# Designs tried in a protein design chat: VHH binders against O-phospho-L-seryl-tRNA:Cys-tRNA synthase 1. Part 12

Target 1, 364 residues: O-phospho-L-seryl-tRNA:Cys-tRNA synthase 1, of Archaeoglobus fulgidus (o30207)
Amino acid sequence: DFINIDPLQTGGKLTEEARQALLEWGDGYSVCDFCTTGRLDEIKTPPIHDFIHNQLPKFLGCDVARVTNGAREAKFAVMHSLAKKDAWVVMDENCHYSSYVAAERAGLNIALVPKTDYPDYAITPENFAQTIEETKKRGEVVLALITYPDGNYGNLPDVKKIAKVCSEYDVPLLVNGAYAIGRMPVSLKEIGADFIVGSGHKSMAASGPIGVMGMKEEWAEIVLRRSEKYKNKEVELLGCTARGATIITLMASFPHVRERIKRWDEEVEKARRFAAEMEKLGIKQLGDNPHNHDLMFFHAEVLYEISKKAKGGRFFLYRELKSRKIHGIKPGLTRYFKLSTYGLSDEEVDYVLNAFKEIIEKYS
Below, E stands for the ipSAE of ESMFold2; O stands for the ipSAE of OpenDDE; V2 stands for 0.75 times the mean of E and O plus 0.25 times the DockQ between their complexes.

## First folded at step 4 (VHH)

Design o2 (framework vhh_surovatamig_d1; at its last look DockQ between E and O 0.03; V2 from the best seeds 0.00; counts 0 for: pae E 11.4 > 2, placed apart)
Fold by ESMFold2, look of step 4:
Structure o2 (fold): chain B 364 residues (1-364), chain A 121 residues (1-121)
Amino acid sequence: as target 1 above (364 residues)
Amino acid sequence: EVQLVESGGGLVQPGGSLRLSCAASGFTFSDYWMSWVRQAPGKGLEWVATIDSSGSYTDYVDSVKGRFTISRDNAKKSLYLQMNSLRAEDTAVYYCARDTEWGSEGDFDYRGQGTLVTVSS
């Protein structure tokens, strides 16, 4: 009954099929009832093997795929597999904090590709190239990471050009597609990168934590290397990963997720209309212009000025939106906030826009 | 420079009361939301209460609702926490914190040195 504009949730709403699958398979080890080899990806009933080895590679445009306990663990697996003493990772300044801490956990030195200034906050191929070149003077660069899109501004960098840059420097590229995979069409092979990761919870209509990981075949022996003692167990996956409810909901939602990405152009048009109408209210959309994703970041000076005098202070916006059954802007935010229009009808978009208009008028 | 100085802690019996104070300096106090956070021995920081810049909005962690009252005096640049019906579970070092609106993860951009509250028989 609430209109949800939380970027963390708009791509992760469970399908009816996923809810039904929870009822049948929700016990913590239910998928293991049919395991004969001790590896999750080899279970044929429920059809996890087909999902991981047939459906996911086609969907991600990659040679080899796996599931993990969230995109953050997929990023760590890649980083840890490639880590060397005193080595570097080059990653965009718009990266999610879990990319940074995964690199620290892997023992990598980190070089951040600077974003441009307000209002764009863009990651350019040129800045990416410059950072790789400078970092190579300091040590071996074993990996680059690009966030596509970032979770703050919703910027979609030119990942094909960035992949080409990385290839020219002989640096493998990891695409963090946590807000792309399951929302928009994306293909590792079309990008020309080496690894791609996605978030089932954020963008594939799954209960979390669950992530997907795709790679070129050439990397599988490194990232999916097997234990010396437990020869069927993959070291980076600690033998098995997303057992139980999370993988069941991912699989149950997958047919609908495959279909919904085909309507991505409609989602982009809807986001651009929303941003244009917000600008008429004095609320500026930051990042890419024109915007190319459902996740949007706004600078709302008018709402901040209202918060200085309104009853409820900086919580006034949260309370006004909640009273209109709009959920997703975190309590206490007024001046800067992000939201997502993903999956909203045109009527719901209009309702949210009118809510902002009414709130501003109320406090004028 | 920003400075927050907490006082008013001490040893009390269960069911007792304490009033914590925080003196602020080095910034425009009336522009900022303020919070109390606490840290029990061997535990992480726990948010306790928040008050907006005008003093008209307050919010509390569920475990202290109805027992604790946050308040402020912008003229005196002071933040307060009235703590009634104290329980052993309230034993902690209490910190005054300057809240940041930009911090969507709940980060506080400055924290004082704290005042110890011990609730025991």
Scores: ipSAE 0.000, ipTM 0.258, lowest interface PAE 11.4, mean pLDDT 88
Fold by OpenDDE, look of step 4:
Structure o2 (fold): chain B 364 residues (1-364), chain A 121 residues (1-121)
Amino acid sequence: as target 1 above (364 residues)
Amino acid sequence: EVQLVESGGGLVQPGGSLRLSCAASGFTFSDYWMSWVRQAPGKGLEWVATIDSSGSYTDYVDSVKGRFTISRDNAKKSLYLQMNSLRAEDTAVYYCARDTEWGSEGDFDYRGQGTLVTVSS
């Protein structure tokens, strides 16, 4: 009965169908009973084959898709497949830590595209181009990665222009859509990217860990190469990936997810309204302005000042929100915090706003 | 030994006023936040009001806002609760409580014996 404004969770709440499916398919190998080929993506009962080979590619706007154990595994699979000795990956400074770690794990050198300064923190096509150009002087750039949106500020970079830049430099582009796929309309082909990854448990109303990976047809033979010894197993996926609660809940929620992305404009409007009201309280929304995503990052000096004198110190905000049945702001945060309005009703949005108002008034 | 001793309770008519006092000893009174809590017959312990160490910050349960005032005299090691416009629902045993670090209201490490406040016509 709490209002949840945690960006990690707002897009991941299971649908009723997924919850029902979870009860039935909770076992880790529950989908393997009728696996005849030893390939997860070829299982027809339940209809995983149809999902992975028909529904998911269409949804992602790609040629070939797979389900992974998370977006992070998908990114790693791509990076690892493309990695060469002393090669480089270029990625935005706003990248998720898992993107960075995946690159390290893959043995790639990493060049970061710098973000702009306060308050925008934007990743621009120009800076992207410059970084690629400079990095190419240092070695072979085998991949570029753009976070769309980033999980810190909720900024949506111009991915189409970035894709064009990458193409001009003959660098394949991976779009990290962990906060996009399942929330908003996204198409690999429309963007002009080579790879796209998403998070099922973050943004597709599935049990985790689970992710999705899409690619152009030309990359399938590389990324989805098969084992020499086990001819039916795809090496980068370590054979089978999600094969229990995760894949079943993803599939069960998928019809709902397909529908809700059509209401993305409403979600954006909601976020903008929320941000505007927060501004009236002296709490500044940072990043894209106007903002184009449900994930928002706030600078709240007023709350920070309160934390200096309030009982409980920096934990007062968490406590005050919790007492009002609002969940999602991490304990100890006051000056800077992120939240999401995704899936909230207008009434819930108002409730949260009023909570902030009341809290500020209480300590004034 | 930490001691908290409440006084000032009694019978009062609706709309009346009472002033509760708490005498503290056995600890550095001025270092601690203090609170008043109450327990009505048949009900659990309810937080009423809190005051910080210096007296610069106060907070109240919504039902008593505008009617009750918590204050302290650190030199006298005393806590006070001025209760105005008393209502029947304010009937309870009122306790002086030494406040702990930030948590749920009503979580205190020491509490007095209490003083009974009865609001009745």
Scores: ipSAE 0.000, ipTM 0.282, lowest interface PAE 11.4, mean pLDDT 92
ESMFold2 (binder alone), look of step 4: mean pLDDT 84; pTM 0.850

Design o3 (framework vhh_7d4b_2; at its last look DockQ between E and O 0.01; V2 from the best seeds 0.00; counts 0 for: pae E 20.2 > 2, placed apart)
Fold by ESMFold2, look of step 4:
Structure o3 (fold): chain B 364 residues (1-364), chain A 121 residues (1-121)
Amino acid sequence: as target 1 above (364 residues)
Amino acid sequence: QVQLVESGGGVVQPGRSLRLSCAASGFTFSDYWMGWYRQAPGKQRELVASIDSSGSYTNYADSVKGRFTISRDNSKNTMYLQMNSLKPEDTAVYYCAADYEWSYSGDFDYWGQGTQVTVSS
């Protein structure tokens, strides 16, 4: 009965097929009962081999794919496999913290591509190019990373142009698509980048932690290098990755996820309608305009002013929304907050909009 | 090589029906979006209907909704367009088009030669 507008949850709700598969296969490492080679990606029953080597490359638009224990481990695997002494990674300032921490763990120096100021917070191809050029004067740039979209503003940078920039500087590009893959159409080949990662639990209707990783064939020997002693084990993946409930739910949801991304235009239009109605209430949508993703960031001065006088103080909005069975905006936020409309019906969108209207009217 | 061959065009009276077929070869049909486009003399080519690789999702131009039905049979590598309640403004050359399921470009990669549909009283 509760409407959840948390961007972390709107793309990760399990399908009924995934729930059934979890009951059948969810014990421990149940998929390993059928492993004969010591390689997760070679298991044919359940059909992990077909998923990883046939279905996933087609879905990601790439040559080689793997599953990982979350997008953060996929990012680390790429970074660590390319890391060199005193080398640099160039990544956007809108990046998720796990991108930054993965680079630190890989021993890379980090150069951040600055975002523009309020109200856009954009990552431009020009700033990306400038940061790469300046960083190359300081050391070798082994990788660039772009967050597409970012998890704060829902901005979709011009990733094709950024890929061209990186190619001109001979820098491979990793696209962090944790909020894109499984929600919207994305193709590594169409973008022209080298690596792409996605989050199963954020955007592919799977139990977490699970991630997907795609790459051009030329990178497979580096990223998927094998152990000298355990010759069938891939070093960066610590041999194997998702081996139970997470891979089973990802695979079971995949047919539904493959179909739902085809209706992305409808999700974008729904988000734009939501933002336009919020603007009528004095609540401004920041970031990309026109907006191109279900994740939205709002500047709500009207709600902030109410918080100064309401009995609940800064928590009044959380309490008012919860009383209306709306979940997903963090307790204590009033002036700035984010939400997602992904997967909501028009009736649910209207219900949430009316809730904001009623709350403002109650305190006016 | 990729081939798309349309059939079923012709001259019909307003209010009548016509069924177009598109036979495809040279690619894995079940991996492709298929579409019907039309172009009248002096006008831009426009989408009439499209259908995804599985047949689960269809789109229709507003001008044909409720009158036209797109379908596909992946076992026969064939797409269809059932055109009911035809109007003079439906007169055009109708083209079959195909695009890889995971391509996100705005245009279809492969096109047929077209079949003429003329609705005239």
Scores: ipSAE 0.000, ipTM 0.164, lowest interface PAE 20.2, mean pLDDT 90
Fold by OpenDDE, look of step 4:
Structure o3 (fold): chain B 364 residues (1-364), chain A 121 residues (1-121)
Amino acid sequence: as target 1 above (364 residues)
Amino acid sequence: QVQLVESGGGVVQPGRSLRLSCAASGFTFSDYWMGWYRQAPGKQRELVASIDSSGSYTNYADSVKGRFTISRDNSKNTMYLQMNSLKPEDTAVYYCAADYEWSYSGDFDYWGQGTQVTVSS
């Protein structure tokens, strides 16, 4: 009965179909009964082959797709495949830690594209170009990565222009769409990127861990290369990936996910309305303004000041919201926090806004 | 009224040690995360080490792990940075920072004026 405003969870709530599927397919190898080729993506019963080879590529706007154990595995697979000794990856400063760690694990040097200053924290095509240019002087840049949107501020960089920049420098581009794919319309082809990754459990209403990976056809032979010993196994995927509840819930939720992204404009309007009302309370939305994503980052100086005096200190906000059956703000945060209005009804949005108002009034 | 005052900086040869101190006043020191940052000429300011309010959690940049130790004495409103095995690349202005919640936004509540550390043969 709680209202959930945690960005990590709002897009990942299972559909009813997925919940039912979860009960039936919970066993880890539940989809393997009719695996005749030893390849997950070739299983026809259940129709995993159709999903991976037909539905998912269309959905991602790519030529070739795979299911992975999270977006992070997909990013690593790409980075590892393209890695060379002393090579570099260029990624935005707003990147998720898993992007950074994936690069480290792959043995890549990392150059970060700087974000702009408060309050925008934007990643610009110009800074991207400059970083690539400077990094190329230091070594070979084998990959660029852009987070779309970033998980801190919910900023949507100009990925089309960034893709053009990458193309001009002959650097392939990977789009981290963990907070995009399954929430909003997004297409690898339209962006002009080489790779795109998403999170099933974050944004596609699936049980985790599960992710999706899309790429241009020309990259398939590299990223999806097969083992020398096991000729049917793709090395970067360690053979088979999702084999139970994760893939089945992803597939079960997929019709709903395809439909809900068509209502993205409503979600954006909802977020903007929420931000506007928060502004009236003296709580500033940082990042893109007007904002173009359900994930929002707030600067709440008023709540911070309250926390200095309130019983429970910085934990007062979490407790106040919890008592009102609102979940999603991490304990201990008052001055800066992120939240998502994704999937909330207008009434729920109003309820959350009123909660913030009441909390501020209570401590005034 | 709020002040963070760094001390202990100076010029040392490689391999030597320095101990920085940050004396805090004008706020409830024991409620704040504390950290050391440094900025070398022509480079961006970077985190060196951080410590939570109680001192139970510490974090270090990879470049200083095993060499630097951050600590705090809440009874004295002072944070410390023990720097051992100093290298020329450690040369920078070192800044004390305080943050109530230690937000990743980079908007810290308070900063010191900085103290110069120079490591040269």
Scores: ipSAE 0.026, ipTM 0.471, lowest interface PAE 4.1, mean pLDDT 93
ESMFold2 (binder alone), look of step 4: mean pLDDT 85; pTM 0.854

## First folded at step 6 (VHH)

Design p01 (from o3 with D52S S53D Y57S; framework vhh_7d4b_2)
Fold by ESMFold2-Fast, scan of step 6:
Structure p01 (fold): chain B 364 residues (1-364), chain A 121 residues (1-121)
Amino acid sequence: as target 1 above (364 residues)
Amino acid sequence: QVQLVESGGGVVQPGRSLRLSCAASGFTFSDYWMGWYRQAPGKQRELVASISDSGSSTNYADSVKGRFTISRDNSKNTMYLQMNSLKPEDTAVYYCAADYEWSYSGDFDYWGQGTQVTVSS
């Protein structure tokens, strides 16, 4: 049995309820909020429509929500809806590549809000304001995007101040919460932003690809606009929401996800303890300090020096961890790597810490 | 003693070709990712091309894709950049860089001193 510390997988580990739902409903059924007749109409805990139209908006702190084919579809739906000729989107430099690519696909010009230097890599409200102001000289800014947290450093920027900045410039804000929604408490209304996006397979204990999208009511008329011919079909979703086993696993995990976010402080303390113990080994946690997320980025000069002399070279760390039944650090990385402690027991955290300690001692 | 020594720079007219070489010594060359960076006057240093330790993976900046080819010879501890169809915009100091893992931060293990490439009439 392996311990998995891959940030892409720690928040996406299925609940037992989701695994049972996958077995029961894993056949190629079309399951959606408008197509629940016959056998699919047996899904009553909750009914699919209630989940999408009542439970998700309350969970996200928004007026209107949808399920999408991954967070990337949600981001593209917003960007494409707001896109116009020669318009700009302002997004943080720590953004996921899928945010950048979605903007390119939507035909938007892109301005990046710079991060601060090593070791913090922070996105500040001040840099956001400056980038919006400078970009407005080049063209209309139709959208801003903040990654909260980013998937490299696990940094949680001051999203409420960033939302205030965007509001003061009359720019709507999309919060990319792929590593927040389903792990930690997050509310669109509390933040004061316009759109929020989550990833079910990264952070909501669901099979992928599955995403969630939330928005203020004023934007629903634009983003969720209906087909001219098919009056019950939404243009940006190519008719209707995500379907199949993925939405069923999301729904089955949802009661557990609602409860686990209440224990977020425990996950933060776990991450801080892990980082403090790694620091004693000469492995420095980069980004926010004190750290406020389970996703952590490390600078491990000690492991990099070992890799120069170890049999197996740069792959030594991957091999040593694998021999100790630990997965999650990309093969070949030693000097810089990211990992997640999300959902690990205290015993599992101690096992991983001891593995790093033993590896360093072995080669010292 | 670690050294990266660039050569092959010079002055050429637009449309011509140059081949840059980077000779490495003092480390196990075949274990290192290699790259070419350039810096034009008044601009920041930018990645031109990179190549994996085995040579099986390469990456190029969009501005040079299709015109430049990066290669390496691990038996000679040398990396090359074949630059075809040179443009005035390619004028810069070209730097050889080596990194064990190709770092996320750009904090590279070793850098050369640079070689000047000037494309002018």
Scores: ipSAE 0.000, ipTM 0.305, lowest interface PAE 13.6, mean pLDDT 88

Design p02 (from o3 with D52S S53Y Y57S; framework vhh_7d4b_2)
Fold by ESMFold2-Fast, scan of step 6:
Structure p02 (fold): chain B 364 residues (1-364), chain A 121 residues (1-121)
Amino acid sequence: as target 1 above (364 residues)
Amino acid sequence: QVQLVESGGGVVQPGRSLRLSCAASGFTFSDYWMGWYRQAPGKQRELVASISYSGSSTNYADSVKGRFTISRDNSKNTMYLQMNSLKPEDTAVYYCAADYEWSYSGDFDYWGQGTQVTVSS
């Protein structure tokens, strides 16, 4: 029906296998990741225990993995486990609000690594090092977090250099890969970080909320520590990993997801072509240039000028796109907006490009 | 012609209050985000407070939270900043600014000429 360019939805579109699994297993059944028998263990891709303990760690390039109720639960589990009185977390300024709020909930003081100014909005290893040094003068830094990529600009910072910086300061690093895990190849071991989190409903073709968490073996005893009374239950997950319909869709989509990440270069080429064509319309792609992700942030001075005179005011762009069956740009935005080309066909990309061209011509 | 005109600045003792006003003309006020910025001599301009087009959303700098209150009256095309418990460090030129969409870059459509606020004994 509609062409969807919303970054929150483009990577989370369910596979046919996930839709079928949801219908078959959606009866409100409960399962535990320690269970080796039961109805949900019969799902072909793969049994829940094997998925969490063998397949998922290999996919994330880590020693130990869990499924969580969204990436936010994963981030909180790490932050809360490492939290100490008056301790600090250093996180990039491009982080999602949920990273900031998770740190607040964990009782951590927060230091933000500044982004560079317009037009790049970059998080640099140099700014990361500076922020860690300054923050260590104020208290113990128990964790650093890098958003890879961020959800506003689609910037992919030099995560390997940032991991090296964190290592040199003896600070463990959490990579928030909500827009990377399930879209592009990512390996915790290759990056050299300590923790990684992904979002199933944003990037792994699963129903939300569902997330994944990976870590080095050395952190498992701390983050996945067991209940005093219930020795097979993990405190930070309030017992077990996520269960029910959301994990079923994640598992059913997983074979497709691990194959599609091998075609990431095609998505990057598609995004670069889209950005080049938008530039011809006077709509500038901001952030990383050349761009390396499907999520892109645009500066559209031409659309902003139109909005000042158009009958619909700032809502004109949303209405014009909706009339052309395009979803994904927030109502009221004209000057600055983000979108994603992930999973679009070449024909759909051309349709969206032509829609922007026609809209500009209509009001010129 | 588009104009933003600030008023209500002055010299006050520490702990006192001032109310700034920004009168807007030449555009559809109710479609614009409004904000107050300040700049002290030798310092960078900083956002003090902002308010959405309807008044349903507000934002404040950490240095003024709990002391300053931003508001607007769309029927009068006017925005206000109520400044309580003023401190010497609040001394600056205060600028009214309007943006059709709340800016990610800090670029704004319209700026006033500023009004001086001086907090001194």
Scores: ipSAE 0.000, ipTM 0.386, lowest interface PAE 11.5, mean pLDDT 87

Design p06 (from o3 with W102Y Y104W; framework vhh_7d4b_2)
Fold by ESMFold2-Fast, scan of step 6:
Structure p06 (fold): chain B 364 residues (1-364), chain A 121 residues (1-121)
Amino acid sequence: as target 1 above (364 residues)
Amino acid sequence: QVQLVESGGGVVQPGRSLRLSCAASGFTFSDYWMGWYRQAPGKQRELVASIDSSGSYTNYADSVKGRFTISRDNSKNTMYLQMNSLKPEDTAVYYCAADYEYSWSGDFDYWGQGTQVTVSS
C-alpha cells in the first residue's frame, strides 16, 4: 500500500522465495560451510558450500568469496588483516560511517580523499592519487577504500581509474559496493580492485544482517587465515560466518538478484526521468549529472520556503507524503533529502512525482 | 460543543510583554495541532506560531522569532503565547486555532473569536 522510496530498503525487499525461506528457517538454525554432518548441503536446501565457493565468486567477478554478518564485518576483516603499527588507510570522504569506524577499530590511521564542492560532491581519481601520495609521506598506506556508490548522493566515481591509481601506488583497493552489489552489474576483475564488499539486506533482497565479501586469491591466505587451534575456522570471521535465516534468504533471492541486475539500464533511465521531472518543480538533483544510480540527493529550496509558513513547519513534507502513502523521506527534512526509485513501477514513479507536484501547488 | 477562548489581550507600550491564553473544550486537546494567527487592520490573517500535539515541535513566523514563545499544557487543555519585546507592528487581533494533528489539511479546523492586542500607548 505504501510506496517505499527509502534507499536503505528499496534494494532489500525480500523475494517471495526469500520470504518463504525466512518462515521455514526462522528458528535459530546455525550454519557453517566447514561443518560436516548437519550442513545445509546434506539436507533438502540449496547447497550453501556451492553458493559461497562457486556461485558468489562468479557473481562478484572474484577468485574467493564469503558471506559475512553484514558488510561491516567484511570491511573490518579486510582492514584488521592488513593493519600494521602506524599504518594508514586512505578512504573517500563520502564513505559510510561504518567504514571509518571499522578503520578506527582496526587501529589504522585514516586519511580522507576530499570530495568536490556543491553541486557535484565527486570523488575524483586525481584527488585519490594526491591523497595517497601525501599520506605515504606520513606512513605506510596498507589499504584504500572507495564507496561505490556513496549512500548520500548516489555518486558512482570512476572506480576503474581509481583502481589503476591504487595499483600504480602499490596500494590494494577495497570497493564498498553496499548500494551496488545486487542492484547493478559489478565485477572485481573488471574494476581491477583487490576486495569487494556488498550488503545483502540493502541490495540483495535478503534479510539482515548479511553481507558478501570477494577478493583476489593472493589476499585469501591473509584475510581468511585459519585458527591455530581450530584449523577449520577462519580467524577474521570468528569461525562460523552464516546463520540460518539470513544466509538462506540470500540464497533464495539469489536467482532473482542475478537476473534483476541485467535490467540496471532500466533503473538508471527511471532515475533520470524522475530527476528531470523533479527539476521542472524546482527541485534540483545534486551529485553526478547525468545521474547513474537509483539513489538521488535533491536540493528543494521551494519546499524549504513552504516549511517556513506551513503549520507543520519542517514536518509538513513528511506528513503530506505519508497522507499520500509515500514513505522514505525522514521526518523534518525539506531543503535537502535523498530517495531511491529502485524497483518502482512507472506508475509508482508517476504517483510520487504527482505527489510532489500537488504538495507544491497546495502551498503556492 | 467545540470552543476555543482567548484571553490576555490588551493595550501595552512598545517593548513590554503580554501573555495570551487559549482555553480549549469539546475535543481531545492532546490530539490537536495548536496555533496562533493574527490579523492586523487591512492585512490578511497570518500564522504567528504553531505547536504540535506533544509540545515537542514549534514553528514561528520570522517577524516574531526570538520574541514570542508558544507553549501548551495538555493537562489543562490550554495553549499560551508569551509575547516579549512587543512592537507597534504586532498590533492585531490574535486568534487561537486547532487542527487534528494528522489531518494535513493545510488550514485549521477550529478558531477562537480572537483577542485584541494593541501596541502603542
Scores: ipSAE 0.014, ipTM 0.555, lowest interface PAE 6.1, mean pLDDT 88

